# Miniprotein binders against Mucin-6 (MUC6): the designs that were tried, part 22

Target 1, 185 residues: Mucin-6 (MUC6), of Homo sapiens (Human) (q6w4x9r395to579)
Amino acid sequence: GHCSLEGGSFVTTFDARPYRFHGTCTYILLQSPQLPEDGALMAVYDKSGVSHSETSLVAVVYLSRQDKIVISQDEVVTNNGEAKWLPYKTRNITVFRQTSTHLQMATSFGLELVVQLRPIFQAYVTVGPQFRGQTRGLCGNFNGDTTDDFTTSMGIAEGTASLFVDSWRAGNCPAALERETDPCS
Below, E stands for the ipSAE of ESMFold2; O stands for the ipSAE of OpenDDE; V2 stands for 0.75 times the mean of E and O plus 0.25 times the DockQ between their complexes.

## First folded at step 4 (miniprotein)

Design xc37
Fold by ESMFold2-Fast, scan of step 4:
Structure xc37 (fold): chain B 185 residues (1-185), chain A 91 residues (1-91)
Amino acid sequence: as target 1 above (185 residues)
Amino acid sequence: DIREEVKKLLEEALKLIEEAKKAGDWEAVRLLLEAVFTLIEALKTGDPEKISEALLKVSEALIRAAEKLGDPEAVEKLLEAQELLRKALEE
């Protein structure tokens, strides 16, 4: 299955449900029992200088008990806080430059991440069939039914994206404000 | 099918976990989200065996999350939630 983070703040879930959101925080993209070592994929959003969105993706993070791999829009890759030269390899993960504008993180456990660096920072998540019905987070539950793709961290299916997105916030971030009340930060 | 009193204890534990989650860093939040999801899925089954199994796994995850939290108030809420879960197991 395929999940995309495009155009700054546009997301398409594994079940092909599109939505947009406005928020500046770290969010859980993907959690699954299929990810080894308590693994999770996360997305970092910040204030955008891009005219077509208020917020934009600025980094993608893969976190496990052994690794904290951060891929940033400034083309820096770190693991556990240390900058790494590409190709970078661990036992189960390889990060390498796929093209002049794209990085890829390939894994041995059925997760693949492709990051577009230019002209706009975007991410594409691919998971193998073993993940079907076993995912949670902003990329949805991968069960073939779009009506419950907005399942919150509390296990409740919401009709709107805002409550869904807020439930997957990670970390102690300031509350997101409505765009009409904060036109300039 | 679960008894109403057990369900109320589990609901109170969930509220405390959600409050603690607001003060946790991203590593702690990841573990707490896992625990909350496991508990909610077990509650939906109404199967006493599945609920008991989920409560044990949730308690383990709460201990691990508490180890990562730096906020004493959040840690206290997780300890209170653990006690409520223990009472639910006793029935």
Scores: ipSAE 0.012, ipTM 0.400, lowest interface PAE 8.3, mean pLDDT 73

Design xc38
Fold by ESMFold2-Fast, scan of step 4:
Structure xc38 (fold): chain B 185 residues (1-185), chain A 95 residues (1-95)
Amino acid sequence: as target 1 above (185 residues)
Amino acid sequence: DAEELKKKIEELIRKAEELLKEAERLLKEYLETGDPELLEKSIEKAKEAIKLLREAIELAKKLGDEELVRKILELVFEAIKLADEAKKIYVEEHE
């Protein structure tokens, strides 16, 4: 399945349900028992421009018990607060420059992330078939049914995006910096 | 030498803060005048600041000062926000 975060404020779920996003916090993009060491993929959003009324994606975070990998819109990649030169490789994860404008995080456990750095910071998430029906978060539940893609953190299927998005908030806004340095936040 | 490392970190932070103030000034001037050269220069200054702050973080980690690392990362976040705003405006003007 494919999930995309595009144009700063648009999301398309694994079941291809599109919606607009207007949050300014850190949000759970993907949680699954298929991710090792209690892993989760998160998206950080902030308000755009002094004159603009939309929000923008500013970073994507992969957090587990062992790793906190942050890919920022300024092309900075860190793990556990330490800046990394690309290609950066761990036992199960490799982050590398796919093109002059795109970075890729490839994993051994069926998750792939591609981020577009320019002209607008955007993210594309791909998961293998083992994730089917076993995902939760902003990217939906990957069960082949778009009517329940807005399943909240409490397990309730909502008809609107606003309550769904708010339920996947990971803490106070803005939280990007705090989550880069504090493993308990 | 821990004292020399502290001086280097302080100098990197000072220079980065100057670059960020200049980037913000250029962005505000762009919003008033519409001059695209100001927008491009703002982005460049913000990117330079981020590079210096990244170096400061590595040195702060060598000191074992996690509070200082956190403070520098706050500046990185501010720089990223500034750069993102300018880059989004630039793209909207160009395609």
Scores: ipSAE 0.000, ipTM 0.098, lowest interface PAE 20.3, mean pLDDT 72

Design xc42 (from xc38 with R54Y K61L E66F)
Fold by ESMFold2-Fast, scan of step 4:
Structure xc42 (fold): chain B 185 residues (1-185), chain A 95 residues (1-95)
Amino acid sequence: as target 1 above (185 residues)
Amino acid sequence: DAEELKKKIEELIRKAEELLKEAERLLKEYLETGDPELLEKSIEKAKEAIKLLYEAIELALKLGDFELVRKILELVFEAIKLADEAKKIYVEEHE
């Protein structure tokens, strides 16, 4: 299955349903019992400019009990807060430069992530067949049902999509809280 | 009308909460007895609850009651968590 985060604010789910949203927090992209050590893939979104209401992807995070790998738009890769030189390997995960503009995170458990750094920060998630029907988050449930009424409603109604997205906010989100508290700079 | 839709939503939530309590009870019995049939039933009940809660969300959205949508979403996450916990046990126990 394939899920993509493109054009700053578009998501295409594992069931090939596109939708758009505007968010300024960390969101769960993919959570599944197939990910070891309570693993999850997350996406960080932020506003692109002071006068713009548009938001864009700024980082992708893989979080488990052992690792917190952050790949950011400024081409920095960290694990548990420490900057890493590429290629970076753990027991189950390898992060490396695939091309001059793309990084890849390959895993031993059926998850692959490709990040485009330039000219636009974008992410592409691929999962093996063992994940079918066993995913949740912004990338969808991977159940093969493209006629899901809820997904269709989210795709055509941005207000509904924003509620769906808000439901997938990662626990603490200080950036979103700060923006809600001080919206006038 | 709005009042009739609200009653429908409340009934869906009530049925979902009942299914979740059944799923929790079945999971607890499985942990005590090791009967795999109980684990399978627990997962089924949790999935049924999730379906009813999503129906309730659709109706709440049509009413424009976003606070109610938020409350129902909290129940959805609890149901998904229970289903995931039960399914993780199921996978680990089967070849």
Scores: ipSAE 0.000, ipTM 0.102, lowest interface PAE 17.1, mean pLDDT 72

Design xc43
Fold by ESMFold2-Fast, scan of step 4:
Structure xc43 (fold): chain B 185 residues (1-185), chain A 81 residues (1-81)
Amino acid sequence: as target 1 above (185 residues)
Amino acid sequence: TPEERLKELLDKAEKLIEEAFKLAQEGKTDEAIKKVEEALKLIREAIELAKKLGDEELVRRTLELVFKAIKVLEEIEEESG
């Protein structure tokens, strides 16, 4: 399955459902029992441009009991807070420059991440067939049914993206989704 | 100013794309397409203006809006079958 984070604030789930949100937080992108050592993939969103209320992807994080790998829009890769030169290898994960504008994180457990650095920071997540029906987070549940792709962290299927996205916040960030209806615009 | 005009074009295009996405999710395909067409017209004007100004942030925002428009078209495809 493929999941994409594109155009700063658009997500397409593993079941090919696209949606948009506004947020300035770290969000759980993918959780699965197929990920070793309680692994999770997370996406960090922040404000884009000083004069705009627009938000965009600024970093992707892979977190497990052993590793905290951060790939940021400034082309810095860190693990557990230390900057790493590419190619960077751990036992099960390799981060390397795929092209002049793309980084790839390859794993031994069926997860692949490609990050576009320029002209806009974007992420593409690929998971093997063993992940089918075994995923949770912003990328959806990968069960072949788009009608329940907005399943919240509490297990409730929503018809719209707003409650879904807020349920997958990884920190105590404010709910930025209220900005859908700017009273001053 | 040209910079103020560019920001106005980008703000209006973004709002049109957001409205188009909502209309697409509601199954209002014709209305969604019309909003996308309006947004693309503004994006084209913004690209021409951005080329003259050389502002990297505004060029990035213009490219971001193109990707957002593509996502609206994908949503229209999902709703229309």
Scores: ipSAE 0.000, ipTM 0.111, lowest interface PAE 19.7, mean pLDDT 68

Design xc47 (from b5 with I9L L13R N24D K29R E32L L35V E36F K39I)
Fold by ESMFold2-Fast, scan of step 4:
Structure xc47 (fold): chain B 185 residues (1-185), chain A 81 residues (1-81)
Amino acid sequence: as target 1 above (185 residues)
Amino acid sequence: SPEDLEKILEEARKVIEEAKKLGDEDVVRLLLEAVFLLIKGADPKEIIKVLEKAIELAEKEGNQEIVEKIKEVIELLKKLS
């Protein structure tokens, strides 16, 4: 299954349901019992510098009990807050530069992430067949039916993207940090 | 097919990159709109109409390189219909 975060504000689910939203927080992109150590993939959105997009993807995060891997639009890769040189390898995850403009996170558990760094920061998620019907988050439930792709974190199928997206918010909002910047700094 | 869709998205992404570097925000907007329609599964004929509007604007700005690349995307879309 493929899920994509493209054009700053577009998302296409594993069941090929497209939608658009304006968000400035961290959102759960993918949760599944197939991810080891309570793993989850998350997407960070913030205000866009592009006139025709209000918000855009600024980072992708893989979080588990052992790791917090952050890939940002600034081309910085960190794990548990520490900057890493590529290629970066853990027991089950390898992050490397696939092309001059793309980074890849390959895993041993059927999840693959490709991040386009330039010209627009974008992400592409690929999951193996073992994930079918076993995903939740912004990428949908991967059950072959697009009508329930807007299933909230409470298990309710919504008809619109707004309530769906908000239900998957992880609470971290980069826009809030901008307001608290010291005027003297 | 999924492979054809991926190829069209890849070519569209390259055109968007070039239009963005040239500062042609209106062409970038139309190309992003075309990509959204493509992802949405819209009729290729409707997508081609948006791309033809992007060609008109690119020609007006003298961006012949972008015009030729948009035409390549249109030819790939025609294979789908």
Scores: ipSAE 0.000, ipTM 0.086, lowest interface PAE 20.4, mean pLDDT 69

Design xc49 (from a8, 14 letters changed)
Fold by ESMFold2-Fast, scan of step 4:
Structure xc49 (fold): chain B 185 residues (1-185), chain A 82 residues (1-82)
Amino acid sequence: as target 1 above (185 residues)
Amino acid sequence: GKEELIEEARRVAEKVLEIARKAIEIAKKTGDYTVVRLALEAVFLVIEALELAERGDFEKARELVREALKLAHEAMRIAIEA
């Protein structure tokens, strides 16, 4: 499966459902029992005054009982709060510069993350077939049915993105407010 | 200078890592992750090579990068044949 975070605030789920949201918090992108040591992939969004969207992706975080790997738009990679020079390895995870504009996090457990650093910070998540029907978070449930891709953290399928996104907040941030993208403002 | 040699090592390392990534991606599509072990071994050798280059041991670094490139190509070959 493939999930993408593009253009600052656009998301395409593993079942290929596209949506846009406006929020300034850390969100659960992917949780699955297939991830070792209670692992989760998270996305951090913040205000942007210079990008096309009002909010933009600023960091991606992989968190487990062993590791807290943060890849930020300023090209800093940390694990457990310590800055790391690339390439960086652990037992099951390697972070390296794939190209002059892309970093990759490769794992032994069927998860791959590629982040584009320039011109816009974007992320691409790939998971193996063992994740099918076993994912939850902003990337959807990977069950082949797009009608329930907005399943909240409480297990309720929503028709709109706003309640879905708010349910996957990882921090004690203010609730995201619904805003219409005004093409004239 | 020494910094130029370290930059050269990093550029070669990036190529090895790109091949490894593609091999892992192909292996995941087939549901067979045996290729992941070889690809990750190549990545680990590259990391060791870069550490050696930073310490000024360019001969050992070149040896490990050569081994890493061979493993990455082998992983890709097996992934494609799978």
Scores: ipSAE 0.000, ipTM 0.098, lowest interface PAE 23.2, mean pLDDT 70

Design xe0 (from sA11 with K8E K15E K45E W73E)
Fold by ESMFold2-Fast, scan of step 4:
Structure xe0 (fold): chain B 185 residues (1-185), chain A 95 residues (1-95)
Amino acid sequence: as target 1 above (185 residues)
Amino acid sequence: DAEELKKEIEELIREAEELLKEAERLLKEYLETGDPELLTKSILEALEAIFLLREAARLAAQLGDKELVEKIEKLTEEALKLAIEAEKIYVEEHE
């Protein structure tokens, strides 16, 4: 399965459901029992000054009990707050430059992340077949049915993207919440 | 309602075709002027076209219209080719 974060604000789920959102927070992209040590993939969005959308992807984070790997649009890779030179290896994860404009995070547990740095910061998530029906987050539930891809963190299938996206916010984002309730959105 | 769904699909395809045409225009203008903002805009327009076509394909699959799905996939390939070509030009001329 493939999930993509493209053009600053567009997401296509593992079941090929496309949607757009305008949040400025950290969101859970992928959470699964198949990820070791309570692992989760997250996306950071901030206000966009350059793209056609109001918000854009600025960083992708892989968080587990042992690692906090951050890949930012500034082409900085950190783990647990420390900058790392590529190629960077842990026991189960390798981050390396795939092309002049792309970084790849390869794992031993069936997750691959490709980040396009230039000209537009974008992310592509690939998961193996063992993840089928066992994913949660912005990338959907990977069950072969697009009608329930907007399943919230509470387990409720929504017809629209806004409540779905809001339910997958991570951390403290008062500004994002206020912006999302704005009459303009 | 199958008829309303078909109309929505046709509108998504129309919008995507307009975005793809604009992406082609922007790429052509970039090749004439060398303005890197036009190249970035071309890629963004092509990506938005791909986004709309993915939604059109999802709805067309629900409708069971195999010919329409094939048409949408062809347009998506065209949009992807343009985005790849623009990215290739970026790498060749700016890196």
Scores: ipSAE 0.198, ipTM 0.611, lowest interface PAE 5.0, mean pLDDT 80
Fold by OpenDDE base, second read of step 5:
Structure xe0 (fold): chain B 185 residues (1-185), chain A 95 residues (1-95)
Amino acid sequence: as target 1 above (185 residues)
Amino acid sequence: DAEELKKEIEELIREAEELLKEAERLLKEYLETGDPELLTKSILEALEAIFLLREAARLAAQLGDKELVEKIEKLTEEALKLAIEAEKIYVEEHE
């Protein structure tokens, strides 16, 4: 399964459902029992301009009981908040520079993350077949059905991206917008 | 229902075409001025076009309209080429 966060505000789920939103919060991108130590992948969005439509992905966070890895445009931060030089390796996770513009987080448990740092901060999530039907979050449920990808954290299918996205907020943030509010942007 | 779906697909295609046209304009302007903001904006517009075309493709597949699918594929190829070109320019200038 492949999930992508592109263009600052565009998401394509594991089931190939594309949707867009404008939000400034941390969201659960991927949760699964297949991730060890209650692991979760999160996406941090922030304001990139003055308009409500000017939002962008600014960081990706992997969080478990044992590890916290924050990949942002400028640095990789670990559990103690210290920026690390690459490659960084834990027991089952390795973060390294793939190219001049791309970082990769490789794991031993079937999760791969590629992050494009510049010119646009983007993320690409790949999970193994063992994750089929066992994922939740903004990347969807990976069950081959695009029509139920907007399933909320409470297990309710939503018709709009905004309500779906809001249900996966990791904190108290403003409501997300589904569509671009500025036609000139 | 089918007619409404077709209209939605056509609207997505139209929007994507506009975005692609703007992206091309922006890229040309960048090549003339060297303003990095234009390059970034060009890429963003192209990516948005691709995104819309993905949705159009999904819907067109549901509708089973081969003509629309072909049109979407063609536009997607153009948008991808533009995005790749712009990205390549960025990488080359920052190596």
Scores: ipSAE 0.628, ipTM 0.835, lowest interface PAE 0.8, mean pLDDT 92

Design xe1 (from xe0 with T40L; at its last look DockQ between E and O 0.80; V2 from the best seeds 0.00; counts 0 for: pae E 3.7 > 1.5)
Fold by ESMFold2, look of step 6:
Structure xe1 (fold): chain B 185 residues (1-185), chain A 95 residues (1-95)
Amino acid sequence: as target 1 above (185 residues)
Amino acid sequence: DAEELKKEIEELIREAEELLKEAERLLKEYLETGDPELLLKSILEALEAIFLLREAARLAAQLGDKELVEKIEKLTEEALKLAIEAEKIYVEEHE
């Protein structure tokens, strides 16, 4: 299954449902019982450009009971707050520079993350078939049905991306933005 | 409602074509000025066009309109080529 975060604000789910949103928060991108140690993949979005209503991806975070791996737009990789030289390996996770512009996080548990650092910070999530029907978050539920990919954290299928995205906030943040130019949003 | 779906598809395609035209204009302006912000905006416009075309293709497949799907796929290829070209220029000239 493939999920992508492209163009600063566009998401394509594991079931190929495209959408966009704007918000300044950390969002749960992927949760699954297939991730060890209560693992979750999260995406961090922040303001971009001259309009406060436009936001873009600035970091991807893998969080579990053992690790908090942050891959950020400034090209620094940390685990539990400490900068790491690449290649960086734990028992289950290897982070390495794939090309001058791409980093890869490979795991033993069927999750792969590729991050394009430049010119635009983008992320590509790949999960093995054991994840089918076993995912939650901004990447959707991976059940082959795009009509319920906008399922909120409470299990409610929404018709709009904004309510769905808002439900997956991982912290105290303003409500998700549509494509807006209002600096007060 | 097939008529409503077709109108939605046509609107998505029209918006994507406008974005691609603007992305091409921005790349041309970059070649004249060297301003990397124009190049970045060209890439973003092309990526947005690609996203609109992906949704249009999904809807066109629901209609079963094979000619429309083929048209959308060709436009998507054009948008991808533009984005790839602009990204390669950025890496080669500004890194």
Scores: ipSAE 0.323, ipTM 0.697, lowest interface PAE 3.7, mean pLDDT 84
Fold by ESMFold2-Fast, scan of step 4:
Structure xe1 (fold): chain B 185 residues (1-185), chain A 95 residues (1-95)
Amino acid sequence: as target 1 above (185 residues)
Amino acid sequence: DAEELKKEIEELIREAEELLKEAERLLKEYLETGDPELLLKSILEALEAIFLLREAARLAAQLGDKELVEKIEKLTEEALKLAIEAEKIYVEEHE
Protein backbone atom coordinates (compact mmCIF):
# COMPACT_ATOMS: atom_id res chain seq x y z
CA GLY B 1 0.00 0.00 0.00
CA HIS B 2 0.93 3.61 -0.73
CA CYS B 3 0.12 6.67 1.31
CA SER B 4 1.18 10.18 0.26
CA LEU B 5 1.51 13.61 1.87
CA GLU B 6 1.70 16.13 -0.96
CA GLY B 7 1.30 19.80 -1.85
CA GLY B 8 1.70 20.87 1.74
CA SER B 9 -1.72 19.72 2.97
CA PHE B 10 -3.02 16.81 0.83
CA VAL B 11 -3.09 13.24 2.14
CA THR B 12 -3.98 10.10 0.17
CA THR B 13 -4.58 7.03 2.36
CA PHE B 14 -3.44 3.43 1.72
CA ASP B 15 -6.95 2.75 0.34
CA ALA B 16 -6.64 5.74 -2.03
CA ARG B 17 -8.93 8.13 -0.13
CA PRO B 18 -7.68 11.72 -0.64
CA TYR B 19 -8.38 14.48 1.86
CA ARG B 20 -7.03 17.84 2.98
CA PHE B 21 -6.54 19.35 6.41
CA HIS B 22 -5.26 22.51 8.06
CA GLY B 23 -3.55 21.67 11.33
CA THR B 24 -0.40 22.76 13.16
CA CYS B 25 0.63 19.81 15.28
CA THR B 26 2.42 16.46 15.22
CA TYR B 27 0.09 13.76 13.92
CA ILE B 28 0.31 9.97 13.89
CA LEU B 29 0.54 8.81 10.26
CA LEU B 30 0.95 5.12 10.85
CA GLN B 31 0.78 2.80 13.85
CA SER B 32 0.78 -0.97 13.42
CA PRO B 33 1.67 -4.10 15.40
CA GLN B 34 3.85 -4.89 12.35
CA LEU B 35 6.22 -2.09 13.37
CA PRO B 36 8.96 -3.25 15.81
CA GLU B 37 9.60 -1.69 19.24
CA ASP B 38 6.24 0.16 19.32
CA GLY B 39 7.20 1.99 16.17
CA ALA B 40 5.14 4.82 14.71
CA LEU B 41 5.49 7.18 11.78
CA MET B 42 4.48 10.79 12.48
CA ALA B 43 4.12 14.01 10.53
CA VAL B 44 4.74 17.54 11.78
CA TYR B 45 2.67 20.35 10.28
CA ASP B 46 3.19 24.06 10.78
CA LYS B 47 2.04 27.31 9.21
CA SER B 48 2.43 27.13 5.45
CA GLY B 49 4.67 28.73 2.86
CA VAL B 50 2.62 27.08 0.07
CA SER B 51 -0.16 29.10 -1.57
CA HIS B 52 -2.84 26.37 -1.47
CA SER B 53 -2.69 25.67 2.26
CA GLU B 54 -2.67 27.47 5.60
CA THR B 55 -0.47 24.66 6.95
CA SER B 56 2.15 22.37 5.43
CA LEU B 57 4.32 19.37 6.22
CA VAL B 58 7.64 20.42 7.82
CA ALA B 59 9.04 17.11 9.14
CA VAL B 60 8.49 13.36 9.21
CA VAL B 61 9.36 11.37 12.33
CA TYR B 62 9.92 7.66 12.85
CA LEU B 63 9.62 6.93 16.55
CA SER B 64 10.30 3.66 18.36
CA ARG B 65 11.74 2.57 21.68
CA GLN B 66 15.25 2.72 20.11
CA ASP B 67 15.07 5.45 17.47
CA LYS B 68 13.77 9.00 17.06
CA ILE B 69 14.56 9.68 13.40
CA VAL B 70 13.53 13.14 12.19
CA ILE B 71 13.71 14.24 8.55
CA SER B 72 12.97 17.94 8.26
CA GLN B 73 12.31 20.34 5.39
CA ASP B 74 15.68 21.94 6.25
CA GLU B 75 17.26 18.70 4.92
CA VAL B 76 18.59 17.78 8.34
CA VAL B 77 18.34 14.17 9.48
CA THR B 78 18.64 13.48 13.20
CA ASN B 79 18.39 10.36 15.33
CA ASN B 80 17.78 10.81 19.04
CA GLY B 81 18.60 14.52 18.65
CA GLU B 82 21.97 14.03 16.92
CA ALA B 83 22.54 15.16 13.33
CA LYS B 84 23.56 12.31 11.02
CA TRP B 85 25.58 12.23 7.81
CA LEU B 86 24.01 10.20 5.00
CA PRO B 87 23.98 7.37 4.34
CA TYR B 88 22.94 6.58 7.91
CA LYS B 89 22.40 3.00 8.95
CA THR B 90 20.99 1.39 12.09
CA ARG B 91 20.31 -2.32 12.64
CA ASN B 92 17.05 -2.30 10.63
CA ILE B 93 16.88 1.15 9.03
CA THR B 94 18.95 2.93 6.37
CA VAL B 95 18.46 6.60 5.44
CA PHE B 96 20.15 7.73 2.24
CA ARG B 97 19.95 10.29 -0.55
CA GLN B 98 18.13 8.64 -3.45
CA THR B 99 18.31 11.65 -5.79
CA SER B 100 19.44 15.28 -5.44
CA THR B 101 15.91 16.14 -4.19
CA HIS B 102 14.81 12.88 -2.47
CA LEU B 103 15.76 11.03 0.70
CA GLN B 104 14.74 7.43 1.32
CA MET B 105 14.32 5.55 4.59
CA ALA B 106 14.42 1.82 3.90
CA THR B 107 13.60 -0.73 6.61
CA SER B 108 13.80 -4.48 7.11
CA PHE B 109 10.21 -4.64 8.42
CA GLY B 110 8.19 -3.72 5.32
CA LEU B 111 8.03 0.07 5.69
CA GLU B 112 9.61 2.47 3.18
CA LEU B 113 9.54 6.26 3.32
CA VAL B 114 10.56 8.56 0.48
CA VAL B 115 10.79 12.26 1.28
CA GLN B 116 10.86 14.87 -1.46
CA LEU B 117 12.83 17.85 -0.16
CA ARG B 118 12.40 20.25 -3.10
CA PRO B 119 10.59 22.07 -4.67
CA ILE B 120 7.85 21.16 -2.16
CA PHE B 121 8.42 19.08 0.96
CA GLN B 122 6.41 15.88 0.50
CA ALA B 123 6.39 12.31 1.85
CA TYR B 124 5.49 8.94 0.37
CA VAL B 125 4.88 5.90 2.58
CA THR B 126 4.94 2.36 1.23
CA VAL B 127 4.03 -0.69 3.32
CA GLY B 128 4.17 -4.38 2.47
CA PRO B 129 1.16 -6.71 2.31
CA GLN B 130 1.67 -7.82 5.93
CA PHE B 131 0.30 -4.39 6.95
CA ARG B 132 -3.09 -4.99 5.27
CA GLY B 133 -5.88 -4.33 7.76
CA GLN B 134 -3.32 -3.66 10.50
CA THR B 135 -2.63 0.07 10.17
CA ARG B 136 -4.12 3.07 11.89
CA GLY B 137 -3.49 6.82 11.75
CA LEU B 138 -3.73 9.51 9.05
CA CYS B 139 -2.79 7.00 6.33
CA GLY B 140 -5.96 5.00 7.06
CA ASN B 141 -6.66 1.38 7.99
CA PHE B 142 -5.56 -0.36 4.75
CA ASN B 143 -8.59 -2.68 4.64
CA GLY B 144 -9.59 -2.13 0.99
CA ASP B 145 -12.61 0.04 1.87
CA THR B 146 -12.33 3.83 1.55
CA THR B 147 -15.64 4.55 3.35
CA ASP B 148 -14.09 3.96 6.79
CA ASP B 149 -10.68 5.56 6.13
CA PHE B 150 -11.63 8.42 8.50
CA THR B 151 -11.55 6.07 11.50
CA THR B 152 -10.54 8.06 14.58
CA SER B 153 -8.19 6.97 17.36
CA MET B 154 -11.34 5.95 19.28
CA GLY B 155 -12.44 3.62 16.47
CA ILE B 156 -15.28 5.80 15.16
CA ALA B 157 -15.74 6.25 11.39
CA GLU B 158 -16.28 9.94 10.62
CA GLY B 159 -17.78 11.50 7.50
CA THR B 160 -15.39 14.46 7.57
CA ALA B 161 -11.62 14.79 7.77
CA SER B 162 -11.44 17.40 10.54
CA LEU B 163 -12.50 15.16 13.47
CA PHE B 164 -10.48 12.28 12.04
CA VAL B 165 -7.30 14.39 11.84
CA ASP B 166 -7.79 15.92 15.31
CA SER B 167 -8.09 12.43 16.83
CA TRP B 168 -4.59 11.52 15.58
CA ARG B 169 -2.83 14.48 17.20
CA ALA B 170 0.30 13.60 19.20
CA GLY B 171 1.29 15.96 22.02
CA ASN B 172 -0.27 19.03 23.59
CA CYS B 173 -1.13 21.28 20.67
CA PRO B 174 -3.57 24.03 21.73
CA ALA B 175 -7.30 23.59 21.14
CA ALA B 176 -9.36 26.35 19.50
CA LEU B 177 -10.99 27.25 22.83
CA GLU B 178 -7.58 27.70 24.50
CA ARG B 179 -6.51 30.17 21.78
CA GLU B 180 -9.47 32.42 22.75
CA THR B 181 -7.83 33.08 26.13
CA ASP B 182 -5.39 35.93 25.48
CA PRO B 183 -2.30 35.48 27.72
CA CYS B 184 -1.08 39.02 26.87
CA SER B 185 -4.23 40.90 27.88
CA ASP A 1 -26.89 7.17 -4.99
CA ALA A 2 -25.40 6.53 -8.45
CA GLU A 3 -26.69 9.78 -9.96
CA GLU A 4 -25.27 11.90 -7.12
CA LEU A 5 -21.90 10.13 -7.40
CA LYS A 6 -21.81 10.67 -11.17
CA LYS A 7 -22.50 14.39 -10.72
CA GLU A 8 -19.79 14.63 -8.04
CA ILE A 9 -17.31 12.86 -10.33
CA GLU A 10 -18.14 15.25 -13.20
CA GLU A 11 -17.60 18.27 -10.93
CA LEU A 12 -14.24 16.93 -9.71
CA ILE A 13 -13.09 16.32 -13.30
CA ARG A 14 -14.21 19.80 -14.39
CA GLU A 15 -12.34 21.45 -11.50
CA ALA A 16 -9.24 19.37 -12.21
CA GLU A 17 -9.31 20.33 -15.92
CA GLU A 18 -9.48 24.02 -14.97
CA LEU A 19 -6.53 23.60 -12.60
CA LEU A 20 -4.54 21.84 -15.32
CA LYS A 21 -5.21 24.64 -17.83
CA GLU A 22 -4.04 27.16 -15.23
CA ALA A 23 -0.93 25.07 -14.47
CA GLU A 24 -0.10 25.00 -18.21
CA ARG A 25 -0.65 28.76 -18.48
CA LEU A 26 1.61 29.41 -15.48
CA LEU A 27 4.33 27.14 -16.85
CA LYS A 28 4.17 28.95 -20.21
CA GLU A 29 4.41 32.32 -18.46
CA TYR A 30 7.38 31.03 -16.44
CA LEU A 31 9.16 30.04 -19.67
CA GLU A 32 8.70 33.62 -20.91
CA THR A 33 9.59 35.48 -17.68
CA GLY A 34 11.84 33.17 -15.62
CA ASP A 35 9.85 34.00 -12.47
CA PRO A 36 10.27 30.99 -10.13
CA GLU A 37 7.06 31.87 -8.24
CA LEU A 38 5.09 31.10 -11.42
CA LEU A 39 6.83 27.73 -11.69
CA LEU A 40 5.96 26.87 -8.08
CA LYS A 41 2.34 27.93 -8.66
CA SER A 42 2.23 25.72 -11.76
CA ILE A 43 3.42 22.72 -9.71
CA LEU A 44 0.90 23.42 -6.93
CA GLU A 45 -2.02 23.75 -9.38
CA ALA A 46 -1.04 20.46 -11.04
CA LEU A 47 -0.79 18.71 -7.67
CA GLU A 48 -4.26 19.97 -6.69
CA ALA A 49 -5.62 18.65 -10.01
CA ILE A 50 -4.08 15.24 -9.26
CA PHE A 51 -5.67 15.30 -5.79
CA LEU A 52 -9.14 15.95 -7.24
CA LEU A 53 -8.66 13.28 -9.92
CA ARG A 54 -7.71 10.70 -7.27
CA GLU A 55 -11.05 11.32 -5.55
CA ALA A 56 -12.86 11.15 -8.91
CA ALA A 57 -11.17 7.81 -9.67
CA ARG A 58 -12.14 6.43 -6.24
CA LEU A 59 -15.80 7.34 -6.78
CA ALA A 60 -15.79 6.07 -10.39
CA ALA A 61 -14.38 2.74 -9.19
CA GLN A 62 -17.22 2.52 -6.64
CA LEU A 63 -19.68 2.94 -9.53
CA GLY A 64 -17.94 0.14 -11.45
CA ASP A 65 -17.59 2.42 -14.47
CA LYS A 66 -14.42 1.07 -16.08
CA GLU A 67 -14.45 3.51 -19.02
CA LEU A 68 -14.78 6.49 -16.70
CA VAL A 69 -11.93 5.20 -14.50
CA GLU A 70 -9.73 4.90 -17.62
CA LYS A 71 -10.62 8.45 -18.71
CA ILE A 72 -9.73 9.80 -15.26
CA GLU A 73 -6.47 7.81 -15.24
CA LYS A 74 -5.43 9.34 -18.58
CA LEU A 75 -6.15 12.83 -17.28
CA THR A 76 -4.22 12.03 -14.09
CA GLU A 77 -1.25 10.89 -16.22
CA GLU A 78 -1.33 14.25 -18.05
CA ALA A 79 -1.37 16.15 -14.76
CA LEU A 80 1.42 14.01 -13.33
CA LYS A 81 3.53 14.51 -16.47
CA LEU A 82 3.16 18.28 -16.17
CA ALA A 83 4.05 18.25 -12.46
CA ILE A 84 7.13 16.09 -13.05
CA GLU A 85 8.31 18.29 -15.94
CA ALA A 86 7.82 21.49 -13.90
CA GLU A 87 9.65 19.98 -10.91
CA LYS A 88 12.56 18.95 -13.16
CA ILE A 89 12.78 22.48 -14.54
CA TYR A 90 12.74 23.90 -11.01
CA VAL A 91 15.56 21.59 -9.87
CA GLU A 92 17.70 22.12 -12.96
CA GLU A 93 17.36 25.92 -13.16
CA HIS A 94 17.12 26.92 -9.49
CA GLU A 95 19.50 24.51 -7.78
Scores: ipSAE 0.254, ipTM 0.660, lowest interface PAE 4.3, mean pLDDT 80
Fold by OpenDDE base, second read of step 5:
Structure xe1 (fold): chain B 185 residues (1-185), chain A 95 residues (1-95)
Amino acid sequence: as target 1 above (185 residues)
Amino acid sequence: DAEELKKEIEELIREAEELLKEAERLLKEYLETGDPELLLKSILEALEAIFLLREAARLAAQLGDKELVEKIEKLTEEALKLAIEAEKIYVEEHE
């Protein structure tokens, strides 16, 4: 399964359902029992540009009971809040520079993350077949059905992206807007 | 119904075409002026076009309209090429 966060505000789920939103919060991107130590992948969105309606992906966070890895445009921060030189390796996770503009987080448990740092901060999530039907969050449920991808954290299918996205907020943030504006406008 | 779905797909395609045209214009202008904001905007417009075309593709698949699918694929290829070109230019200039 492949999930992408592109263009600052575009998401394509594992089931190939594209949607867009404006939000300034941390959202659960991927949860699954297949992730060890209660692991979760999160996406951090913040304001970009002059307009308050302009939002963009600014960081990706992997969080478990044992590890916290924050990948932002400028640095990789770990559990102790210290920026690390790459490659960075834990027991089952490795973060390294793939290209001049791309970082990769490789894992031993079937999760791969590629992050484009510049010119636009973007993220690409890949999960193995063992994750089928066992994922939740903004990347969807990976069950081959695009029509139920907007399933909330409470297991309710929503008709709009905004309500779906809001249900996966990891903190107290403003409500997301479904309608997108050009980040460069 | 099928007719409404087709209209929606066609609208998405139209919007994507407009975005792609603008992206191309912006890229050309960048090549003339060197303004990095134009390059960034060009990339973003292309990415948005691709995004719209993904939705169009999803809907067209549901409709089973092969002609629309082919059109979408062609436009997607063009948009991807443009995005890749613009990204490459950025990388080359920042190495």
Scores: ipSAE 0.707, ipTM 0.866, lowest interface PAE 0.6, mean pLDDT 92
ESMFold2 (binder alone), look of step 6: mean pLDDT 83; pTM 0.798
OpenDDE base, look of step 6: ipSAE 0.648; ipTM 0.841

